VH-VL binders against q8wyp3r787to878. Designs and how they scored, part 19

Target 1, 92 residues: q8wyp3r787to878
Amino acid sequence: FQNYLRVAFQEVNSGCTGKTLLVRPYITTEDVCQICAEKFKVGDPEEYSLFLFVDETWQQLAEDTYPQKIKAELHSRPQPHIFHFVYKRIKN
Short names: E, the ipSAE of ESMFold2; O, the ipSAE of OpenDDE; V2, 0.75 times the mean of E and O plus 0.25 times the DockQ between their complexes.

## First folded at step 10 (VH-VL; framework fv_romlusevimab)

Design x03 (at its last look DockQ between E and O 0.79; V2 from the best seeds 0.00; counts 0 for: pae E 3.3 > 2)
Fold by ESMFold2, look of step 10:
Structure x03 (fold): chain C 92 residues (1-92), chain A 118 residues (1-118), chain B 108 residues (1-108)
Amino acid sequence: as target 1 above (92 residues)
Amino acid sequence: QVQLVQSGSELKKPGASVKVSCKASGYTFTKYAMNWVRQAPGQGLEWMGWINTNTGNPTYAQGFTGRFVFSLDTSVSTASLQISSLKAEDTAVYYCAREWSFYGMDVWGQGTTVTVSS
Amino acid sequence: SYVLTQPPSVSVAPGKTARITCGGNNIGYRSVYWYQQKPGQAPVLVIYYDSNRPSGIPERFSGSNSGNTATLTISGVEAGDEADYYCQVWDSSSWHYVFGGGTKLTVL
């Protein structure tokens, strides 16, 4: 199955750019990072990762996690929080 | 920093009522749901439900929809559990625990022991 | 009415590896949380979202989740790890948290 995943790209002094990715429901974080490196045209993809920003905190997502599963679970909570998936530098 | 401090233990007779309070500090109280979890002596953890701390709307697990009432006083960052018509089977430790979405129940109160004996 | 099944007890010698299982239909598609509870104390979160450790939890604690089984693994078990361990999921279809029945870890 195909689905959509909104990912923001954060770069120093560039502001935020977002893209909506057409992805399968069980895409891994590793695969999302690969797509993001292509879509956002980064030259050093090994320096980037996918992060979850929720509740004023950042969590780097491990390569074997599933962003669409995270999205579905967070939307299902009775008191849900606004969250964003962000492709950004690991040490930035 | 982030803390949940519960009211003291209670000894009650069957048929009485009890109110367990849970005071939060170190975070924005109304941003995170509050869970209530029961643990009878020698038994496991049992989720009782939660309360939306922004709206005050409770959700009760099966088996907790009658005598159990969740409430809030947001002016003092406090969630409360009231148990009416107490039965001996209500003897347990009652915990409050903050719901932090992706991170789960990351902060727990120390527990309040309610003992119901005749 | 989603059910999580844990063994009631697990025994392990000091320095060895303990594995505590949590069974559920298609649990691999759910986020699994693990809590440690020592006698007379509140539970402490030790694993969130299948395999992540909160700050202060030693690296010898790890988690996995696939298929119908999630597993908490404690390598290099110490006497201080003796506790009850609970798995927990969020069941989005019922809008309920579900706890497993708990597993008592005994360090022989």
Scores: ipSAE 0.322, ipTM 0.803, lowest interface PAE 3.3, mean pLDDT 89
Fold by OpenDDE, look of step 10:
Structure x03 (fold): chain C 92 residues (1-92), chain A 118 residues (1-118), chain B 108 residues (1-108)
Amino acid sequence: as target 1 above (92 residues)
Amino acid sequence: QVQLVQSGSELKKPGASVKVSCKASGYTFTKYAMNWVRQAPGQGLEWMGWINTNTGNPTYAQGFTGRFVFSLDTSVSTASLQISSLKAEDTAVYYCAREWSFYGMDVWGQGTTVTVSS
Amino acid sequence: SYVLTQPPSVSVAPGKTARITCGGNNIGYRSVYWYQQKPGQAPVLVIYYDSNRPSGIPERFSGSNSGNTATLTISGVEAGDEADYYCQVWDSSSWHYVFGGGTKLTVL
């Protein structure tokens, strides 16, 4: 696993801004969210989560999942699709 | 909506060849790799390999090299499996299954039974 | 080669909870997929990436994966759940999809 993870920050009335996080291979989604909250200066991190956007679909990642595993998995496919990790507000 | 339809059952003699087709519909065929899975009678699922539907590049699992050939006809959104020099042990149901990356093999063909008997 | 180990069979009474395990070395660091196969039918994806359900799969189906064991849990088992269940992982080192041996779930 590469020790970096690119995460986009999505706000309601603004475009996405991306940051590259230096993270360990088995960092959890929860930990990534904490890093994101700090880097993106989110005041209410409890209302945010990490999402996977792939092939026009959104998937909210559970806190105990491994984004780096997801990344590695998606890169190891015969026809990898463009995907993004997005830190954004949880709907409802 | 998204669907894979395979060709019908085949009965072949040992040494013959068979070609199983898998026609895709409801999605962009060349966007998703196609897997092939074998299931011998009363046995479990066995991954045979996959083919890149964009490049046509096949990858064969161990034990499925040589006599097994994956091919495409993108004009009709069809993936095919050809088995040459058929053996009795090739008797099985063969499935095609779409590879949707993160989402796994989310769509399967109905399977094609290939029976090899003298 | 990477190996996935499933119990050959699991029996459960209707309404009870069935747990089908899939053992693999450090499987928790792999993505596990589960497929349901009823007699005479093609496999159906019931869990993707450890614990996610495709559309149309009842909430009774859930998955977990940690350590050396992935588990498919079926709560409130119904007669219609009787089927073979296969776990699957991608082994990047060998460039192979690997299926477990399958588990026959019998609803008593």
Scores: ipSAE 0.556, ipTM 0.891, lowest interface PAE 1.1, mean pLDDT 94
ESMFold2 (binder alone), look of step 10: mean pLDDT 94; pTM 0.957

Design x04 (at its last look DockQ between E and O 0.66; V2 from the best seeds 0.00; counts 0 for: pae E 6.2 > 2)
Fold by OpenDDE, look of step 10:
Structure x04 (fold): chain C 92 residues (1-92), chain A 118 residues (1-118), chain B 108 residues (1-108)
Amino acid sequence: as target 1 above (92 residues)
Amino acid sequence: QVQLVQSGSELKKPGASVKVSCKASGYTFTKYAMNWVRQAPGQGLEWMGWINTNTGNPTYAQGFTGRFVFSLDTSVSTASLQISSLKAEDTAVYYCAREWSYYAMDVWGQGTTVTVSS
Amino acid sequence: SYVLTQPPSVSVAPGKTARITCGGNNIGYKSVYWYQQKPGQAPVLVIYYDSNRPSGIPERFSGSNSGNTATLTISGVEAGDEADYYCQVWDRSSWHYVFGGGTKLTVL
């Protein structure tokens, strides 16, 4: 695994801002969210989560998942698709 | 509706060749790779490999090199598996299955039974 | 090569919970997929990415994956759940999809 993870921060009515995070291979989604909360200066991190956007679909990642694992697997497909990790507010 | 429709059952003699087709519909054929999976009678699923439906580049699993050939006809959204020099042990149901990054093999053909008997 | 190990069979009474395990070295660091196959039919994806259900798959089906074991859990088992179940992973090292040997679930 690479030691970086590109994460986009989706803000309401302000678009997305991307940051490259330096993360260990088996960092959890929970840990990534903590990093995101800090880097994007989110005041209410409990309302945010890390999402995977692939092929026009959204998937909220559980806290105990490994984004780097996901990234590696998504790259190691016969026909890789463009994907994005997005830190955004959880929908009600 | 996303669907894979395979060609009908085949009965072949040893040494013959067979070509199984898999026609895709309901989605952009060239967007997703196509997997081939073999299942011998009473046995489990065995991944044979996949073909890149955009480039046509095949990748064969260990044990499925040489006599097995994946091909495409993108004009009709069809993937094909050709097996040459058929052996009795090639008797199995062969499945095509769409490769979606998130769902893995989320859509399967109905399977094609290939029977090799003298 | 990477190997997935499943019990050959699991039996469960109707209404009870069935658990089908899939063992693999550090499988928790892989994404696990589960397929259901009924006699004479093609496999059907029932779990993707460890614990997600495709549309149409009942909530009775759930998946977990940690350590060296992935588990497919079927709660409130029905007669119609009787089938073979296969776990599957992608092995990046060998560039292979790997299936488990399959588990026959019998509803008593």
Scores: ipSAE 0.506, ipTM 0.882, lowest interface PAE 1.1, mean pLDDT 94
Fold by ESMFold2, look of step 10:
Structure x04 (fold): chain C 92 residues (1-92), chain A 118 residues (1-118), chain B 108 residues (1-108)
Amino acid sequence: as target 1 above (92 residues)
Amino acid sequence: QVQLVQSGSELKKPGASVKVSCKASGYTFTKYAMNWVRQAPGQGLEWMGWINTNTGNPTYAQGFTGRFVFSLDTSVSTASLQISSLKAEDTAVYYCAREWSYYAMDVWGQGTTVTVSS
Amino acid sequence: SYVLTQPPSVSVAPGKTARITCGGNNIGYKSVYWYQQKPGQAPVLVIYYDSNRPSGIPERFSGSNSGNTATLTISGVEAGDEADYYCQVWDRSSWHYVFGGGTKLTVL
């Protein structure tokens, strides 16, 4: 899955949808957010960010991080947990 | 509060065995792997391996496959390290460290000093 | 086996910026973690995934990773930052966590 990133889109009152993005291995979180804004047709992209959801916790990813590196490590670790990348509003 | 509390220091002679315990609290013990890390006096950190706390399956780093045994007692949320046939070079501080899902080792025990001397 | 190289020591004046390097072949393709260890204490995670801070770590701590070098940067260094600092990676080919040799930070 090095060339792919599954991202859920969470919007108030519309539920969640997901898309699989074809992305470069070293794409930044900032670039993923730009792609998500276009793919999910978001009009106010500055109000959204990419989050990692694991173990009932949210971590907002800094713009200069690399989601594909995070994904690769989480998949290879010894006691795996389900995780999701979620594009959602920062204030919700 | 997530905590790892280790057993007290040990003074042993060469050839003896020691068991270091690591009791976890404040989280679901069986959801997160437990790492063991060694630090000899004046030296850096050395990863010894981990144990899957759900299955009990250990993985040992190279150099730790013979005399070192990881084990669990999930009824009391405790991971243990047993070292057999102790040698002088086993003198070190031994740490347990929890593996969180997207950190490497986010919570550490206080360390257990094992001293091996005549 | 994969090797991480750190300088044995770094000295900085209070209020200045400390930079601690971690060298490894193509380390930019790995996620880098940094630990702070004060004398007689267990290590504490201060940076994960190259540049992220765990909750409770001051914003003065930052990290970067590219090419063959990862760097821990501590701005506005305080006396309380004196410690040993270790970098660490997961090496997928060996299935091992690997620690650097550690760097002693001295605030003079």
Scores: ipSAE 0.099, ipTM 0.759, lowest interface PAE 6.2, mean pLDDT 88
ESMFold2 (binder alone), look of step 10: mean pLDDT 93; pTM 0.947

Design x05 (at its last fold request DockQ between E and O 0.85; V2 from the best seeds 0.00; counts 0 for: pae E 4.0 > 2)
Fold by ESMFold2, look of step 10:
Structure x05 (fold): chain C 92 residues (1-92), chain A 118 residues (1-118), chain B 108 residues (1-108)
Amino acid sequence: as target 1 above (92 residues)
Amino acid sequence: QVQLVQSGSELKKPGASVKVSCKASGYTFTKYAMNWVRQAPGQGLEWMGWINTNTGNPTYAQGFTGRFVFSLDTSVSTASLQISSLKAEDTAVYYCAREWSYYGMDVWGQGTTVTVSS
Amino acid sequence: SYVLTQPPSVSVAPGKTARITCGGNNIGWKSVYWYQQKPGQAPVLVIYYDSNRPSGIPERFSGSNSGNTATLTISGVEAGDEADYYCQVWDTSSWHYVFGGGTKLTVL
C-alpha cells in the first residue's frame, strides 16, 4: 500500500519546510521520526519529535502512535479542523 | 477559561416539554461541535448526538431521533436540547460537552437534572 | 452497533495498580478515550488517543490499546482515584461516539 503523510520541518534558523512522505498505513510515530531525521538531515535526531498542530494547540505524539490513523480519524469529523504534522525540536 | 454553563434543574410532569440550555464562553463557539450526553440515575453515560455549531446540522444517536431536538443560538453562544412528550424514563442528568477533534470531549457543562414525575 | 464492554467494578488496595479494561472488536484500530467521573460531578477526560494525558493528569494514569482490548492503568492508587471510569471511541463507520458501560473503581 502507498500512502502519503505531509510533514513540516520546523527549525529555528531555516524556517519551516515540508515534504510528502510515502509511508505504509501502519507506520509508527517512531518510524516517521527516523525517516524525517534522514530526509531533513538533522544531526541530533534525539532532540526532535513529531508533533500534531491542531486548532492552535501543539501535541507531541508518542512513539507508539500511528499518524495515518490520526489523520484518517481527524478527516472523518463532520466539523473538520485544520491540522498539521510537524517534525521539530522537543524544546521549541 | 473555556466554560460551558447549563441551565438549572427541572421538575416536569409526563407529557410536558423541557429545554436545557448550554452557554459557552472562552472560545469561538462555532468552531467546535457540541455533544449531548445523558446519564439516568445510577446508570452510565449515553451519547445522544451532537450539533455542528457552524452549520446547525444535528446528528442523533440511535434512540434519540424522535422527541429530542438540538438547536443553537449563535448570537449568545448557546446550544439547547429540547425534549418533548416527557416520559418518566427521561429522568436523567443531561450534559453538554465540547467536541475537540483530537482531544475528544475535553470540556463538559455541569449537568442539568431533569426529573419527570407523575 | 459498535459495543464497548467494561467490567462493572474493580477493587484495588491503596498503593497498588488498578487495570480497567475496555473490550471491543478490533478496538486496537480505534482511538480510545477515558473519562473519570466522581459522584455528583461531570466527567473529566483523563486519557485521549489511547495513551495521552491531558495537562494536569498525573503520570500514574496511563493507557494502552491493542487487539481487542484497551486498558486504563492507574499505578500507586490513592483513595481520591475512587470513581467511575468510562472508555469511549469515535466510530468512523457510524459517525458516532460510543461509551463503555463504565467501571466503578473501589480502593480498599
Scores: ipSAE 0.381, ipTM 0.828, lowest interface PAE 2.8, mean pLDDT 89
Fold by OpenDDE, fold request of step 13:
Structure x05 (fold): chain C 92 residues (1-92), chain A 118 residues (1-118), chain B 108 residues (1-108)
Amino acid sequence: as target 1 above (92 residues)
Amino acid sequence: QVQLVQSGSELKKPGASVKVSCKASGYTFTKYAMNWVRQAPGQGLEWMGWINTNTGNPTYAQGFTGRFVFSLDTSVSTASLQISSLKAEDTAVYYCAREWSYYGMDVWGQGTTVTVSS
Amino acid sequence: SYVLTQPPSVSVAPGKTARITCGGNNIGWKSVYWYQQKPGQAPVLVIYYDSNRPSGIPERFSGSNSGNTATLTISGVEAGDEADYYCQVWDTSSWHYVFGGGTKLTVL
C-alpha cells in the first residue's frame, strides 16, 4: 500500500485524470515526473512538473524531493487536509 | 491577516494554576490544529503537544502529561493552556502556534510569560 | 527519542554566507522546518519542508536536507539576521515534534 501514489493529470480545458502509480519511498519527484510522462503520454515532459495541492494552495515540488515522504507526513497530522499530487504544466 | 494573540504575562505562586489563552483571527480556527511550545529562560524551544481544534482532542508530548491541559473555546476562536500545581520550573514563555501541515507552524502567538515564584 | 543536533553558535561577517546545520539520523527522510527567533520575539518560520520559503522571507534564506544533515543557508548576511535558529522535525515514530537545540547566529 505504501508504494502507491495517486497522481492527477491536469490539462487546460480537459479536466483531471487520476492514476495510481507505483512509487517507492525514495523515488524522487523527478523520477515520478518521468513515470507520469509515460503514464499520461505526455510528449513534452519538460513543460510539466509535479505539484502538491493542499488547502487551496499550490506547491511545485522540487525535483529532488520525495513524494512518498510528503504523502506519509501529510497523513501524519492531527487534522490532515485533503491533498493531491498533480502533474501539470508549469506556468510561464 | 492571520494572527494569534495570547493573554498577558502571569505571576503565580507554586501550587497555583494558570490559564494562558490564544485567540486566533484571520482564518478558520477549527480547520487547523494548535500547537503549544514552551521556552524556559535562556533555553530552546520545547514542543508541548497540540490540540485538534475540530474535535478538541489533545495530544501531549512526553513530560507534559498530567498538569497540562489543552482546551478550546471555538465560539471565540481561542485555544487555552492550563497548568495546574505550578512549579518553579514551569517558569517560561509559552507559545501557541498554528499547525498548517505541509507548511509547518506558520503562525505564532507573541508568547505568554509565566513566572512561578515564591 | 529522536534527537536533532545543532551547533550552539555560528558567527559570520556581514555580506558573507552563514550555514547552520541540523543533524539527525536519516533526517533526509524527515521534513525539516527552520525557525528564526530574535531576542524578545516569537519564533518565525523561515523554511518549511526542507527548502521552501514562506511569503515574506528573503531569498537569502535557503534550506537543504539530505542524508543525516539539514542545512539552513543565509547568504548576504545582514545585521538583522542575528538571531537564534531552530530546526524542527516531526517524528512519526514517537508522534512528537522535535526541536534542535538552537543555534545563535552572530553577525560580526
Scores: ipSAE 0.840, ipTM 0.950, lowest interface PAE 0.6, mean pLDDT 96
ESMFold2 (binder alone), look of step 10: mean pLDDT 93; pTM 0.944
OpenDDE, look of step 10: ipSAE 0.735; ipTM 0.933
ESMFold2, look of step 11: ipSAE 0.298; ipTM 0.814
ESMFold2 (binder alone), look of step 11: mean pLDDT 94; pTM 0.950
OpenDDE, look of step 11: ipSAE 0.724; ipTM 0.931
ESMFold2, fold request of step 13: ipSAE 0.203, 0.275, 0.187; ipTM 0.791, 0.818, 0.791
ESMFold2 (binder alone), fold request of step 13: mean pLDDT 93, 93, 94; pTM 0.949, 0.948, 0.953
OpenDDE, fold request of step 13: ipSAE 0.833, 0.838; ipTM 0.949, 0.949

## First folded at step 11 (VH-VL; framework fv_romlusevimab)

Design y01 (at its last look DockQ between E and O 0.81; V2 from the best seeds 0.00; counts 0 for: pae E 6.5 > 2)
Fold by ESMFold2, look of step 11:
Structure y01 (fold): chain C 92 residues (1-92), chain A 118 residues (1-118), chain B 108 residues (1-108)
Amino acid sequence: as target 1 above (92 residues)
Amino acid sequence: QVQLVQSGSELKKPGASVKVSCKASGYTFTKYAMNWVRQAPGQGLEWMGWINTNTGNPTYAQGFTGRFVFSLDTSVSTASLQISSLKAEDTAVYYCAKEWSYWGMDVWGQGTTVTVSS
Amino acid sequence: SYVLTQPPSVSVAPGKTARITCGGNNIGWKSVYWYQQKPGQAPVLVIYYDSNRPSGIPERFSGSNSGNTATLTISGVEAGDEADYYCQVWDTSSWHYVFGGGTKLTVL
């Protein structure tokens, strides 16, 4: 899990596409956003960010956070919750 | 709105037992683990463990695997901490705290003071 | 066991910026949570996952985490910010939440 991160791409009215990214364990949210912009072929990357969706709630992840830390912690907890990392537009 | 309401403070003698209850409201009780945290007078916070509110399976921190028992009554959304063979060193405030998945303990009970004196 | 180190106290004049540190070996690889506790009250979560604020926490509260140090920063400090502040991590190797020893913030 440390070398892989599943990320969904959500676009307005287009639904979701997912990809599994090969990433370094200490990758930052900023770096993930850069990879996602390339992989999902986004032309205006400054309008997007990485979000965590858990418990029917969205949380924008700050650029200096580490998605692999969140993933590792979620997998280590005994009471599991379904979660998704989602690359999507920042709300205007 | 999410709330945890704990039972009232207790004065006990060494060797007795006590049960601290924690009633939850405003959320799906069985979706989030319940933590127990101890704070002795003038001291910091000490994590005691948690209980899986869906299965009832407890996990105890090292040092809390003996006289401390976590339990549930899901029909009334209540978690309980029982402490047996009370010692003076058990004098503390005991908190229940709702697990917020991976975001830490987002809602805390008001605390229950247990005082053990000879 | 994993150890978190906090200064016992920090003093800051009203309106200035307080910085409360939390030291730990490779803490930058861990998620850091911060709690505020006023006298006689339960703790309140003020920062989660290093730098995020729960709903209702003012923007004056911010957090950072890198290397061996996490920092809680409170700008424009008010008398109402006087409290004990605890950092916390989840340690996957021991299966424990670990709290720092706490820092008493004094305004004035």
Scores: ipSAE 0.060, ipTM 0.743, lowest interface PAE 6.5, mean pLDDT 87
Fold by OpenDDE, look of step 11:
Structure y01 (fold): chain C 92 residues (1-92), chain A 118 residues (1-118), chain B 108 residues (1-108)
Amino acid sequence: as target 1 above (92 residues)
Amino acid sequence: QVQLVQSGSELKKPGASVKVSCKASGYTFTKYAMNWVRQAPGQGLEWMGWINTNTGNPTYAQGFTGRFVFSLDTSVSTASLQISSLKAEDTAVYYCAKEWSYWGMDVWGQGTTVTVSS
Amino acid sequence: SYVLTQPPSVSVAPGKTARITCGGNNIGWKSVYWYQQKPGQAPVLVIYYDSNRPSGIPERFSGSNSGNTATLTISGVEAGDEADYYCQVWDTSSWHYVFGGGTKLTVL
């Protein structure tokens, strides 16, 4: 396990900006969201969540999931796919 | 629609060989690995291994080395399983199962029954 | 080798909730997948990554995973839910997919 997580911030009309987070293996999605809210200076974090983008599909991650687990398994596939963790607004 | 269509049932004698085919459609065949799963009569699912559909590199599970060979014909989006020197204990249903982006096996072939009997 | 343990059978009355467990050492750190297999049919993926449902799978099916136990929960069980259910994980250490032994769900 590597103690870093790449997260992209998707902002309306502003594109995406990426940051590398230094995180522990057992950090939860909730914790990652808190870090993202701080780093990206989000004023309404309750409107945001962490998403996994892979194979042109989006998946909202539940708060009690482990992004580092996801990352590790994604790297252990026979045919890896490009994936992104994206911090963005939850759709209404 | 993503589909995996396998070849028909096989009845073989011990010592013979069999080749099970799995034709894929509805998606880019070379994008996802193909798994093979065995299920003996009345038994559970057993992972045999997978093949990289891009490179053709197979990975065999323990117990499935030697007599079992995974192969590809990418021109027709087909994965194949060949079993040589068949034994009675090879009697089972063999499934191909598509690897999924979120892991697991999201689409399965209908299965191919291979019966080895003297 | 990594081992997944399932109860051989679970029985439930119609309309009630069935819970099928899958035990594994530190399974909570693995992604668990669940498959439903009806007689004479190929397995069908019903849960991926612990608690997610593929398209077409009813909301009655849910999954959880923590500690040493993953659980497939089927609420409002229907007669059509009678099947064998298998849990599965990818074991990075051995580079193997591992299936549980399967659980026969009987609807009384």
Scores: ipSAE 0.373, ipTM 0.848, lowest interface PAE 1.5, mean pLDDT 92
ESMFold2 (binder alone), look of step 11: mean pLDDT 93; pTM 0.943

Design y02 (at its last look DockQ between E and O 0.87; V2 from the best seeds 0.00; counts 0 for: pae E 3.5 > 2, grease 18.91 > 18.9)
Fold by ESMFold2, look of step 11:
Structure y02 (fold): chain C 92 residues (1-92), chain A 118 residues (1-118), chain B 108 residues (1-108)
Amino acid sequence: as target 1 above (92 residues)
Amino acid sequence: QVQLVQSGSELKKPGASVKVSCKASGYTFTKYAMNWVRQAPGQGLEWMGWINTNTGNPTYAQGFTGRFVFSLDTSVSTASLQISSLKAEDTAVYYCAREWSYYGMDVWGQGTTVTVSS
Amino acid sequence: SYVLTQPPSVSVAPGKTARITCGGNNIGWKSVYWYQQKPGQAPVLVIYYDSYRPSGIPERFSGSNSGNTATLTISGVEAGDEADYYCQVWDTSSWHYVFGGGTKLTVL
């Protein structure tokens, strides 16, 4: 079992695209943002962050949080919800 | 506007049964699990388990396998807790609470007091 | 069974800062939720996932979680903050919610 994290990229003038990242279990949100800036080729990475989208709500993830931990916890709930990790502009 | 409204308080004798209802409004009932939480007089909160509101599959905490039954009526957005063979130690306030994934138990019912005495 | 330990009570003067602790082995690896319960009322979620506030909860409420201790911090404490406070985790290994024993906050 490889550690993968699916991340969608959202741009203001286009739809979403996604990539599956190979990551270590303790990757931080800060590190994911760094990878996303490279993989999605953004020119102004300081204006982006990683967000969790669940049930029509958004939560900007703090840099010292752990997306793989969030994923594991959400999958273990008795009634899992569909959720997405989204790399997008902070002021969207 | 999300609300959980529970049925009224009950006074019962040992050996009887009781059914506590929890009616949901303001959201899609079948998208969120429903928790049941007990609080005995002067005591803390005790998780009893939850029910998957889409499948109807209950999960009971270890101390609640037996006399406690979770059920649903999705046509009226209602979860129910039935307690059979009531004992004095079942005297408590019983809460329903919606499970909202990452956000936890974000909405609680007002509680239903069940008193078991002779 | 995972155990959460809270002090039974904390007293604080009005306007000061209250800190309520929740101890557990490696609790920093778990997501911590905090609930406020006033006498005769249902609990209210005040902190989710260690440090985030639901809509309507004042910024005076904050949370932290690292190592073996999670902490609920209430700055500028008011008489209306007097309540019982419970920490809670979702334990992915057992698939159970676990509550702490509760802490009575007294504002004197």
Scores: ipSAE 0.321, ipTM 0.827, lowest interface PAE 3.5, mean pLDDT 89
Fold by OpenDDE, look of step 11:
Structure y02 (fold): chain C 92 residues (1-92), chain A 118 residues (1-118), chain B 108 residues (1-108)
Amino acid sequence: as target 1 above (92 residues)
Amino acid sequence: QVQLVQSGSELKKPGASVKVSCKASGYTFTKYAMNWVRQAPGQGLEWMGWINTNTGNPTYAQGFTGRFVFSLDTSVSTASLQISSLKAEDTAVYYCAREWSYYGMDVWGQGTTVTVSS
Amino acid sequence: SYVLTQPPSVSVAPGKTARITCGGNNIGWKSVYWYQQKPGQAPVLVIYYDSYRPSGIPERFSGSNSGNTATLTISGVEAGDEADYYCQVWDTSSWHYVFGGGTKLTVL
């Protein structure tokens, strides 16, 4: 696994900003969210989560999952699709 | 609606050939790999390999080289499995299954029963 | 080759919880998929990527994966849950999909 993870920050009505995080393979989604909250200066991180966007679908990632595992698996599929990790607000 | 529809049951003699078709609808056929899975009577699922629906490049699992051929007809969104020199042990239900990457083999054909008997 | 090990059968009373295990070396670092197959029918995906449910799959179905064991849990088991269940992984080393041997779930 590479020790980086690209994450886009999605803001309402302001587009997306991408950041490259230097992370270990075993970093959890919870940990990634904490890093994102800090880097994007989010004041209410409890309202945000990490999402996987792939093939026009959204998947909210559970806190105890491993984004680096997800990335590695997606790249090794027979026909890989473009995907993005997105840090954004949880829908209410 | 996304679905895979396979061709009907086949009864063949040993040494003959069979071609099973799998027609896709409801999605972009060339975007998702197509897997083939075999299930002998009373046995478990066995992965045979896949075909890249964009490039047409097949990959065969160990034990499924030689007599097994994956092919495509993209004009009609159809994947096919051809088995030559049929043997009794080829008797099984054959499934095609779409691979949606992260989401796994999310769509399956209804299966095609191939019976090889003298 | 990578090997997945499932118990041949599991029995459970209606309303109780069934647990079907899938053993594999360091399976916790693989993505596990679960399929349900009823007699005469094609397999149906019930869990993808360890713990997520496809649309239409009841919340009674859940999955976990850690260490050397993945588990499919079916709470409040119903008669309609009687089926064969297969775990599956993609083995990046051999470039193969691997199925477990399957588990027959019987609802008593």
Scores: ipSAE 0.730, ipTM 0.933, lowest interface PAE 0.7, mean pLDDT 95
ESMFold2 (binder alone), look of step 11: mean pLDDT 94; pTM 0.952

